# VHH binders against q9p7j3, part 246

Target 1, 174 residues: q9p7j3
Amino acid sequence: MILPLFPETQVHVFVYENVSNCAAIHEQLISQNPIYDYAFLDAATILYKKQVYSAIIRALEDRRDEQMKTKTIHSEVILSLSPKTEISSAFRQFSMTKKSKNIVVVKIDSKLTEEEEFERLDKLVEGNRVEFSDEELQKLIDFKVLKKNYKLDPSTLENPLASILSSIALRGYS
Key: E = the ipSAE of ESMFold2; O = the ipSAE of OpenDDE; V2 = 0.75 times the mean of E and O plus 0.25 times the DockQ between their complexes.

## First folded at step 19 (VHH)

Design ib1 (framework vhh_6qgx_2; at its last look DockQ between E and O 0.81; V2 from the best seeds 0.61)
Fold by OpenDDE, look of step 19:
Structure ib1 (fold): chain B 174 residues (1-174), chain A 122 residues (1-122)
Amino acid sequence: as target 1 above (174 residues)
Amino acid sequence: QVQLVESGGGLVQAGGSLRLSCAASGFTFSEYTMAWFRRAPGKEREFVAAITWSDDSTFYTDSVKGRFTISRDHAKNTVSLQMNSLRPEDTAVYYCAAASYDMGTLTEYDYWGQGTRVTVSA
C-alpha cells in the first residue's frame, strides 16, 4: 500500500487471530532478531483501519520533520496510537504482549509486495490471517481496553472514530 | 552518569559454573529491561538472556536454556547471570545491557557495560 502523502514509502498491514506464539515473537524482539522488523500491535486495542493509518501517517510525518520521539519508525507507530506522550505508556497500551491472542502487524518501508511480505511474516506468526478491515477488527477489539486507552465516554462513543483520530492527531498538544 | 559494570568473569573448566553480576547506576533501574550479550572470538555479538521491565519475564537464547539463569535485584540495582554446565563454546566477553522499552518492536538497548571475559577450558 502507498499512502498519497508518502508515495515513496510502501506500507503493509496484516491482521492475525488466534496467535499461539506471541511469547516467542516477543522473545525474538528482545533478542534483536532483524527478521522481526515490524510493529506488533495488540488487536484488542485497534477498532478501525483509519486508527492504524492515522498512527502510521503521524509516525511518517514525525520522521519527515525529524521529530521522532522513539528510535525507530515502527516504535513511532506504536507511540502515535496513544494520546499519551510517554513511550512506556503507549507501549503498555497498544503493543503486543506475550499474552496477546490477536495482533496487527505493520511494516514500514517494505521493499516487497504485500504477498511477498505476507509469506515472510507467515513464517514468524503462528495464527490465522484475517482481512485488514473494520469488520474483522471489530471482532477482535476489547472495548474496555479501547475506552480506557482513549478515555471514551457515552458522548464520544457515539462517534468513537472521530474521538480516536483526534486523540492521535492532538497528542502532545493538550 | 549512567554506568553498567560487569563482574564475575574468569577461567573455568568445562562443566563448571560462574555467576556474572552487573551493577547499574545513573538511571531508573526498575523501568529498564536488563539483558546479557556475549561476543565470542571471531564472532558477532549475540543475545544470551534478558529479564523484562514489564513483568520480569525471562528469555534465553536456545544454546543456554536450562544452563543459564538471569535474575535481578531491585534493592541493589543489579542483574545477574548464573551460568552452569559451562562449555568451551560459551567462551566470550559478556556484556550487560539496558533497554527502556521492549514491546512491539525490536528492542534497542540504551546502555552497555564494558564487558567481562569468560573462558571455559576443555
Scores: ipSAE 0.353, ipTM 0.735, lowest interface PAE 1.2, mean pLDDT 93
Fold by ESMFold2, look of step 19:
Structure ib1 (fold): chain B 174 residues (1-174), chain A 122 residues (1-122)
Amino acid sequence: as target 1 above (174 residues)
Amino acid sequence: QVQLVESGGGLVQAGGSLRLSCAASGFTFSEYTMAWFRRAPGKEREFVAAITWSDDSTFYTDSVKGRFTISRDHAKNTVSLQMNSLRPEDTAVYYCAAASYDMGTLTEYDYWGQGTRVTVSA
């Protein structure tokens, strides 16, 4: 897909449940296998499509403005999910780990159609692809983790979206 | 002020053994994933082995599995690579590297040593 503010940038987002090989993926990331050049997020931390799109937009804005804090656009997406500015804590909070069961996978600057990117990714991830939708994401979220990551309080519990999006947008400005 | 200093390289006959060491300073050693990479003349740098900060899990490229062993000594802030059954194709400059996180994306190794040369003769 193309985001309106970034018409030259193709982005794909995939969701997998019941992933059995996160440890093997972790090994490939450590060895810098370029075939694995994606952002791998733990789905337990993602409740909304807009949460992911807002992080992608923030990362692309920071790249455009030469304000990126990490070395790649994919690592910048992970940082951009966090309300805090510390890089290592953002990765510890939002990244897939070798123990994750469900993941959200982001590819930015893709030269492939969604179907072609899926075919490549599906060879790497041993799990069941589900729709990238709020309905599927809410089945995979851990609300205890979400509340901790974004410091949600009773006033936001029924509809936390606005609070989450403002945290992403305001990081580093206040 | 961050330094990674490799040692232990040299000339060795095929079938022999060599132990590389990397002394680390200027950062909290236990919080970093440590790795060895190598570069043969005219080739790109390639991953050899890593040991993770979180639980000391080890990883190896396929061509060295069963022959090389990575380990670390937290008391001395060193990471080592024991290389057994060496082959001429293991000839390369070996580099120590460190990363402060190793998940979510391709690992970004922020610190690198100057390298130590290993030559394996037939």
Scores: ipSAE 0.733, ipTM 0.859, lowest interface PAE 0.7, mean pLDDT 90
ESMFold2 (binder alone), look of step 19: mean pLDDT 83; pTM 0.848

Design ib10 (framework vhh_6qgx_2; at its last look DockQ between E and O 0.81; V2 from the best seeds 0.60)
Fold by OpenDDE, look of step 19:
Structure ib10 (fold): chain B 174 residues (1-174), chain A 122 residues (1-122)
Amino acid sequence: as target 1 above (174 residues)
Amino acid sequence: QVQLVESGGGLVQAGGSLRLSCAASGFTFSDYTMAWFRRAPGKEREFVAAITWSDDSTFYTDSVKGRFTISRDHAKNTVSLQMNSLRPEDTAVYYCAAASYDLGTLTEYDYWGQGTRVTVSA
C-alpha cells in the first residue's frame, strides 16, 4: 500500500488472530534477529484501520522532519499510537507482548508486494491471518484496554475514532 | 556517565561453571533490558541472554538453554550470567548490554561493556 502523502514509501499491515508463538517472536526481537524487522502491535489495543494509519503517518512525518523520538521507524509507529510522550509507556500500551494472542504487524519501507511480504511474515507468525479491516479489528479489541489507553469516557465513546485520532495527532501538544 | 563493567571471566575446564557479573551505573537501571552477548574467535557477536525491563522475562539463545541463567539485582544495579556445563564452543568475550525498550520492534542496545573473556578448555 502507498500512502498519498508518502508516495515513495510502501507500507503493509497484517492482522493475525490466535497466535501461539508471541513469546518466541518476542525472543527474536530481543535477540535482534533482522528478519523480524516489523512493528508488532497487540491487536487488543487497536480498534480502527485509521488508528494504525494515523500512527504510521505520524511516524513518517516525524522521520521526514527529522523529529523521531525513537531509533527506528517501526518503534516510532508504536510511539505514535500513544497519547503519551514516554516511549516506555507507549510500548507498554500498544506493543505485542509474550502474552498477546492477536497481533497487528506493520512493515514500512517494504520492497516487496503485499503477497510477497505476507509469505515472509507467515513463516514467522504462527496464527491465522485475517483481513485488515475495522470489522475484524473490532472482534479482537479489548475495550477495557482501549478505554484506558486513550482515557475514553461516556462522552468520547460516542465517537471513539475522533477521540483516538485527536490523541494521536495532538500527542505532545496538550 | 554511563558505565557497564563486566567481571567474572576466566579459564575453566569443560563441564565447569562461571558466573559473570555486570555492574551498571549512570542510568536508570530498572528501565532497561539487560543482556549478554558474546564474540567467539573468528565469529560475529551473537546474542546469549536477556532479562527484559517490561516484565523481567528471560530469554536465551538455543545453544545455552538449560545451561545458562540470567538474573538481575535491582538493589545493586547488576546483571549476572550463571554459566554451567560449559563447553569449548562457549569460549568468547562476553559483553553486557542495556536497551531502553524492547517490545514490538527489534531491540537496539544503547550501552555496552568492555567485555570479559571466557575460555573453556577441552
Scores: ipSAE 0.343, ipTM 0.736, lowest interface PAE 1.4, mean pLDDT 93
Fold by ESMFold2, look of step 19:
Structure ib10 (fold): chain B 174 residues (1-174), chain A 122 residues (1-122)
Amino acid sequence: as target 1 above (174 residues)
Amino acid sequence: QVQLVESGGGLVQAGGSLRLSCAASGFTFSDYTMAWFRRAPGKEREFVAAITWSDDSTFYTDSVKGRFTISRDHAKNTVSLQMNSLRPEDTAVYYCAAASYDLGTLTEYDYWGQGTRVTVSA
C-alpha cells in the first residue's frame, strides 16, 4: 500500500492470531537479526485499522520533518501509537512481548509486494494470518488494556476512535 | 554521561576460560537490557549474549550456548560474561552494550563500551 502523502513509501500490515513463537521472535529482535526488521505490535492494544495507519503516518511525518525520536521508522511507529513521548513506556504498552498471543506486524519501506512480504514473514511467525480489518482486530483487542493505554473515560466511550486518533496526532503537545 | 567499561580480556589457550566484566557509570544496569557483541578480525560485529532488564531472561547466539553464561550483579552494577570451553573461533574484541528497551523492533543498543580483546590460541 501507498499513502498519498508518501508516494515512494510502500507499507504492509499483517495480522496474526494464535501465535506460538513470540518468545523466539523476541530473541531474534534482541540479537538484531536483520530479517526481523518489522514493527511487531501486540494485537491486544489495537482496535482499529486507523489506529495503525495514524501511527504510521505520524512516524513518516516525523521522519520527513527530521523530528524522529527513535533510530528507525519501525521503532518510531511504536512510539507514535502512544499518547506520551516517553519511549520506554510506549514500547512496554504496545509492543509484542514473549507472552503475546496475537500480533500486528508493520513493514515500512518495503521493496516487495504484499504477497512477497507475507511469504517472508510467514517463515518467521508461527500463527494464523487473518485479514487486517476492524472486524478481525475487534476480536483480538483487550478493551481494559486499550482504556488504560489511552486513558479513556466514560465520556469518551461512545466514540473512542476520535480520542485515540487525537492522542496519536497531537502527541508532544502539553 | 553513561559510560560502559569492559575488562577481563586476554590470551588463553583453547579449552580455557575467561570472565569478562562490564561496569557502568551514570545509570543503573537494572533499568537496561545488557548485551555482549564481538568483532573478529575482518568481520562485522555480531551478537553473543543478552540479559533483559525486565526479568533477567538470557539469550545466546547458537555457537556459544552451553559454553557462555551472561549474568548481572545488581549490587555492583556490573554485567559479566563467563566464557568456558573457549575455541579459537571465539577470538574477537568483545563489546558491552546497553539498550533502554528491547521490545517490538530490532533492539537499539544506544551505549557501547570500548571493547576488550580476547585471543584464544590452539
Scores: ipSAE 0.713, ipTM 0.863, lowest interface PAE 0.8, mean pLDDT 89
ESMFold2 (binder alone), look of step 19: mean pLDDT 83; pTM 0.846

Design ib11 (framework vhh_6qgx_2; at its last look DockQ between E and O 0.80; V2 from the best seeds 0.75)
Fold by ESMFold2, look of step 19:
Structure ib11 (fold): chain B 174 residues (1-174), chain A 122 residues (1-122)
Amino acid sequence: as target 1 above (174 residues)
Amino acid sequence: QVQLVESGGGLVQAGGSLRLSCAASGFTFSDYTMAWFRRAPGKEREFVAAITWSDDSTFYTDSVKGRFTISRDHAKNTVSLQMNSLRPEDTAVYYCAAASYDFGTLTEYDYWGQGTRVTVSA
């Protein structure tokens, strides 16, 4: 898809459940195999589609304004999910790990259609693709992790989306 | 100030062995994934081996599997690369590198040493 604010940038987002090979993917990331150039997120940290799109938009805004803190747009997306500016903390909180069971995978600046990108990604991930939708994401979320990552208390749990999106949009301006 | 200092390079004949060492300072060593890269004459820097911060798991590029062993000493803040059965193709400058995270995307190695030269003669 194309985001309205960035009409020249093609983005694809995929969700996989019951992933069995996160450790193998980790090995490919650490050795810098370029066919794994995606952002791999732990689905336990993602409740909303808008959470992911807001992080993508924030990363793209920072790239446009030459304010990126990380080396690639994919790593900037992971940072942009965090309410804080500390890079290693953001990765430890939001990224896929060897122990992850469900993941959200983001590709930015894709030159492929969604189906072509899926065909490539599906060779890399051993799991079951599900729809990228709020309905599917809420089945995979860990609310304890979400509350910790965004410091949500009981009074904000009625409308956690607004608090989460504010954290993403305002990081670095407080 | 973060500093990575390699040592142990030199000239060795094919079939020989060398042990490279990298002394690390200026950061909490146990929080970092450590790696070795190499740059052969006229080529780009390439990944050789890594040892993870979380559980000391090790990874190797295919051409060195079974010949090279990466290890670290948390008490001395050093990472080592034992290089056995060396081949002329292993001739390169070897660099120590460190990353504060190694999940989620292609790993970004933020800190690099100055390199140590390894020459393997036929």
Scores: ipSAE 0.690, ipTM 0.855, lowest interface PAE 0.9, mean pLDDT 90
Fold by OpenDDE, look of step 19:
Structure ib11 (fold): chain B 174 residues (1-174), chain A 122 residues (1-122)
Amino acid sequence: as target 1 above (174 residues)
Amino acid sequence: QVQLVESGGGLVQAGGSLRLSCAASGFTFSDYTMAWFRRAPGKEREFVAAITWSDDSTFYTDSVKGRFTISRDHAKNTVSLQMNSLRPEDTAVYYCAAASYDFGTLTEYDYWGQGTRVTVSA
C-alpha cells in the first residue's frame, strides 16, 4: 500500500498465526540474511492496524527528518511502536522473539506488489497467513502485555486506540 | 575504548584444526551477541557463527555446521571459534563482531575486530 503522506514509499504488512519457525527466522536475522529484511513484530503486542500504521508513519517521518534513532527503517518501526525512548526496551516490548507464535511482518520500501511480496515472505515464514485487520489482530493480542507496554488503566481502556496512538506520537515529548 | 582483538589464525593443512579467540573490552560483554565473520579472497564478508547474549544460543552458516563450534567465556570476555576438519574453502580473514540488538530485524553489529588470517592448504 501507499501512505498518503509518503507516496514514494510502498509499505506491506502481513499477519501470520501459528508460526513454528520463529527461532529459525531469528537465526537468519543474526546472520544478516538480506532476504529477511523485514520488521518482525510479536502479534501479541499489536491490537490495531492503526497502531502499526502509526509506527510506520513515525518511522518514515524520522527518516525524512534525519532523526532516526536506530540504524534501519525497519528497526525504527519497532522503536516507534514503543512509548519509551530506550531502544532495547522497545525491541523487548514489541519485536518477535524465539517464543513468538503469531507475528506481524512489515516491509518498507518494497519494490513488489503485495502479492509478490507475500510469495517471497511465505517461503520464509512457516505459519498461516491471516488478514491484516483489527478483527484478526484482536484474536492474537495478549492484553496483559498490551496493558503493560502502554501502561493502560481502566480510564484509558475505554478508548485504548487513542491512548496507544498518543503514546506513539508523543514518544520523546514527555 | 571498545576493542575486539582476534588471535589464533595461521596456516594449516586440510583436515586440520585451529582455535580462534577474540578478546573484548570497552563494553558490557554480557549484553552483546558475539559473532564470527569471514572474508575469503575475492568474496564478500559472510556470516560464520554467532552466540547470543540472551541464552548463549549458537548459530552457524550451513557450510561450517558440524565442523565449527562457537563459545564464549564471560569471565574472560572472550569468544572462541573452534574450527575442525578445515577445508581450503575455509581460507579467509576471520573477524569478531558484537551486536547489542538481534531481534525483529537484521542484526546490526556495532563493533568489529581487525581480523585474523586463516589459510588452509590442500
Scores: ipSAE 0.763, ipTM 0.902, lowest interface PAE 0.5, mean pLDDT 95
ESMFold2 (binder alone), look of step 19: mean pLDDT 83; pTM 0.847

Design ib12 (framework vhh_6qgx_2; at its last look DockQ between E and O 0.70; V2 from the best seeds 0.00; counts 0 for: pae O 2.1 > 2)
Fold by OpenDDE, look of step 19:
Structure ib12 (fold): chain B 174 residues (1-174), chain A 122 residues (1-122)
Amino acid sequence: as target 1 above (174 residues)
Amino acid sequence: QVQLVESGGGLVQAGGSLRLSCAASGFTFSDYTMAWFRRAPGKEREFVAAITWSDDSTFYTDSVKGRFTISRDHAKNTVSLQMNSLRPEDTAVYYCAAASYDIGTLTEYDYWGQGTRVTVSA
């Protein structure tokens, strides 16, 4: 996928449910295995496609403007999901853990087609690929976690997308 | 300034044990994932073990599972690697490393020690 504001950057997003090897994936990330050069998100924290896209765009903007707070574009995506400025907080909130069951995987600067990228990633993730859609994401979401991460209340829950996007966009400006 | 100082290396016979220690200073120890790497003669540096900042989860490379144990002492700002049932192929310079945040992405380690040499004889 190509984002209109970043036509030279190819982005792919994948969703997996019932992943049995998150701990193993986590280990590979810790061990710096370059094959695992993705952003691995806990799907329990993601409700909308636009939430993910907004984070990606924010990260790309940060990179463009040489204002990245983290070390890599993928880690910047994770940070960009959070309303908090602390990197550790963002990772605690949104990053895949060894206990995760469902995950969202983001690839920035891909040189492959979506199908080719999937073929590579499918060798790494032991789970079922589902469509990257609001419909599928809402089946995987933990609303308790979502409410906590974005401090949603009864008033903002009427339009949670707007609240989430505002939180992402205005991080560091409150 | 940041310092990671390894100790505990030496010569040991196959089947023997060693305990490596890394003393950390100059940064907030509790906010960092600590890890051990090693570089064998003629080989690239490889991951050995890590203990995460987020929940003290431990991870090991396959070849050392069941033999090595990584632990950390928050009171002393140290990370240790207990190495049992050592093999000649474990011969290497062992390095202590620290990463500032846990991973949904590939970990880049911010700080490295100078290393301690471990030699396992047949």
Scores: ipSAE 0.153, ipTM 0.602, lowest interface PAE 2.1, mean pLDDT 92
Fold by ESMFold2, look of step 19:
Structure ib12 (fold): chain B 174 residues (1-174), chain A 122 residues (1-122)
Amino acid sequence: as target 1 above (174 residues)
Amino acid sequence: QVQLVESGGGLVQAGGSLRLSCAASGFTFSDYTMAWFRRAPGKEREFVAAITWSDDSTFYTDSVKGRFTISRDHAKNTVSLQMNSLRPEDTAVYYCAAASYDIGTLTEYDYWGQGTRVTVSA
């Protein structure tokens, strides 16, 4: 997929449930195996498609404007999910860990079609692909984690989307 | 201001052992994943071993598994690499590295030492 604001940038997002090999993926990330060049998110932290798209757009805007804080576009997506500017905190809060059960995987600057990228990713992830949709994400979210990550109180939980998207868009400007 | 200083390299005969040490200063050591990389003559730098900040889990490249052991001393702010059963192909400059995050994407090692030379003779 190509985002209208970034016509030269192909992006793919995949969701996997019941992933059995997050520890093995983590090892490959630590050893810098380039085949694993994706952003691996813990699905327990993602409630909306728009949450992920907003983080991708913010990361791409920061790259365009030469304001990235991290070394790669994939790491910038992880930072961009956070309402705060602290890099290590964003990674600890949103990233897949060896203990994760469900994940959201983002590929930016793909040279492959969605089908081709899925074929490659499916060799790396031992789990069941589900649709990238609000319906599937809602089944995988941990609301306690969501509330903590975005400092949501009971009054904002009825409409958390706007609060979450504002946090992503305005990080560093407010 | 962050400094990583390796020591313990040298010349050793094949089958022998060396222990490398890396002293760190300028950051809180327990919050970082520490790793060893090496660069053999004419080759690119490659991953050797890592020990994670979160639970001291250890990782090794296949060619060193069972022969090398990474460990850290949080009180002394050091990480070590015990290298046993050394082979000529282990000849390289060994670098200590640190990453402030090691999850979610390919790990970005932000801090590097100057390296220590290890030569393994037949």
Scores: ipSAE 0.701, ipTM 0.853, lowest interface PAE 0.8, mean pLDDT 89
ESMFold2 (binder alone), look of step 19: mean pLDDT 83; pTM 0.842

Design ib13 (framework vhh_6qgx_2; at its last look DockQ between E and O 0.86; V2 from the best seeds 0.80)
Fold by ESMFold2, look of step 19:
Structure ib13 (fold): chain B 174 residues (1-174), chain A 122 residues (1-122)
Amino acid sequence: as target 1 above (174 residues)
Amino acid sequence: QVQLVESGGGLVQAGGSLRLSCAASGFTFSDYTMAWFRRAPGKEREFVAAITWSDDSTFYTDSVKGRFTISRDHAKNTVSLQMNSLRPEDTAVYYCAAASYEMGTLTEYDYWGQGTRVTVSA
């Protein structure tokens, strides 16, 4: 997709379930294999499409305004999901780990169509692609993790979207 | 302020061994993924080995598996690369690098040492 405020920036988001090779992907990331230049998120931390899009938008706004705290737009997306300002904490909370089973994969600045990007990504991820939709994300979420990551109390768990989006939008910089 | 200092490089015959060391100040290695990279003459810097902050898992490029061992000493705040069965193609400047996070994206090694030279003669 192309976001209206960022007309030259093509973004793709993919969801995979039952991924068997997260450890191998992690190895490629740590060795800086450029073929793996994506943001790999643990789907257990993602409940809504808007959660992901809000983090992407914030990362793109920070890039536009020269306010990024991380080196790449993909790492900035991971930071932008967090209500906290510490980079290491954001990565611990939202990134795919070697033990993850379901993942959300974000590509920003793609020069490819969604299907072309999928064809590349599908060679890297050993799992089953599912639709990027609230319906599929809700099947993969871990609500205990979500509550902890965003400090949701029982009353806000009834409508957590507003609390989550506020956390992303209001994260401080001091 | 983060500082990384490598040592232990030198000249060695093929089949020999060297132990590289990297000492850090300004942060605790247990909070960082530590890696060794190398740059051979006429080539770009390439990954050699890493040890993760999260669980001390180790990773190696294929050409060094079984010959090199990365380890760290949390008490001394050092990381080492034991290099056995050295080959002429291992000749390079070896760099210690650190990243504060290692998951979810290409790892960003933001801290680098100045490098230590390793020359392996036939």
Scores: ipSAE 0.672, ipTM 0.850, lowest interface PAE 0.9, mean pLDDT 88
Fold by OpenDDE, look of step 19:
Structure ib13 (fold): chain B 174 residues (1-174), chain A 122 residues (1-122)
Amino acid sequence: as target 1 above (174 residues)
Amino acid sequence: QVQLVESGGGLVQAGGSLRLSCAASGFTFSDYTMAWFRRAPGKEREFVAAITWSDDSTFYTDSVKGRFTISRDHAKNTVSLQMNSLRPEDTAVYYCAAASYEMGTLTEYDYWGQGTRVTVSA
């Protein structure tokens, strides 16, 4: 996928359910295996495609403007999901853990087609790929976690997308 | 200032044992995942072992599994690497490293020691 404002940057997003090897993936991340150069998100924290896209765009903007707070574009994506400025908080809120069952995987600066990238990633993730859609994400979301991460209340729950996007966009401006 | 100081390296015969130690200071030790890396002659630095800050889970590269054991002492701010059944291919400079974030993306190690040399003779 190509984002309109970043035509030179190819982005791929994948969703996996019933992942059995998150602990093994974690091990590869710790060992800095370059094959695992992705952003691994806990799907329980993601409700909308636009939530993910907004975070990606924010990260890309930060990179463009040389304002990244983290060391890599993928870590910046994770930070960008959070309304908080603390990196540790963002990772605790949104990153995959060894206990995760469903994950969203983001690849920035891919040199491969979506299908080619999937073929590589499919060797790394032991789970079922599902469509990256609001419908599928809605099946995987933990609303308790979502409410906590974005401090949603009954008034904002009427339009949670607007609240989430505002939180992402306005991070560091409150 | 942040310091990681390795010790325990030396010359040992194949089949022998060494215990490396890394003394950490200048940061909150309990909030960091500690790891050992090594660089063999003519090779790139590679991951050896890690112990997480969150639950002291341990991880090892395949070639050292069953032979090496990583541990940490929170009271002393130290991380150790017990190396048994050493092989000539284990010859390298061993580095201690610390990372505050280990989840979601490739782990970024913020702090590094200067290394301690391990030489295993045939």
Scores: ipSAE 0.883, ipTM 0.939, lowest interface PAE 0.4, mean pLDDT 95
ESMFold2 (binder alone), look of step 19: mean pLDDT 83; pTM 0.846

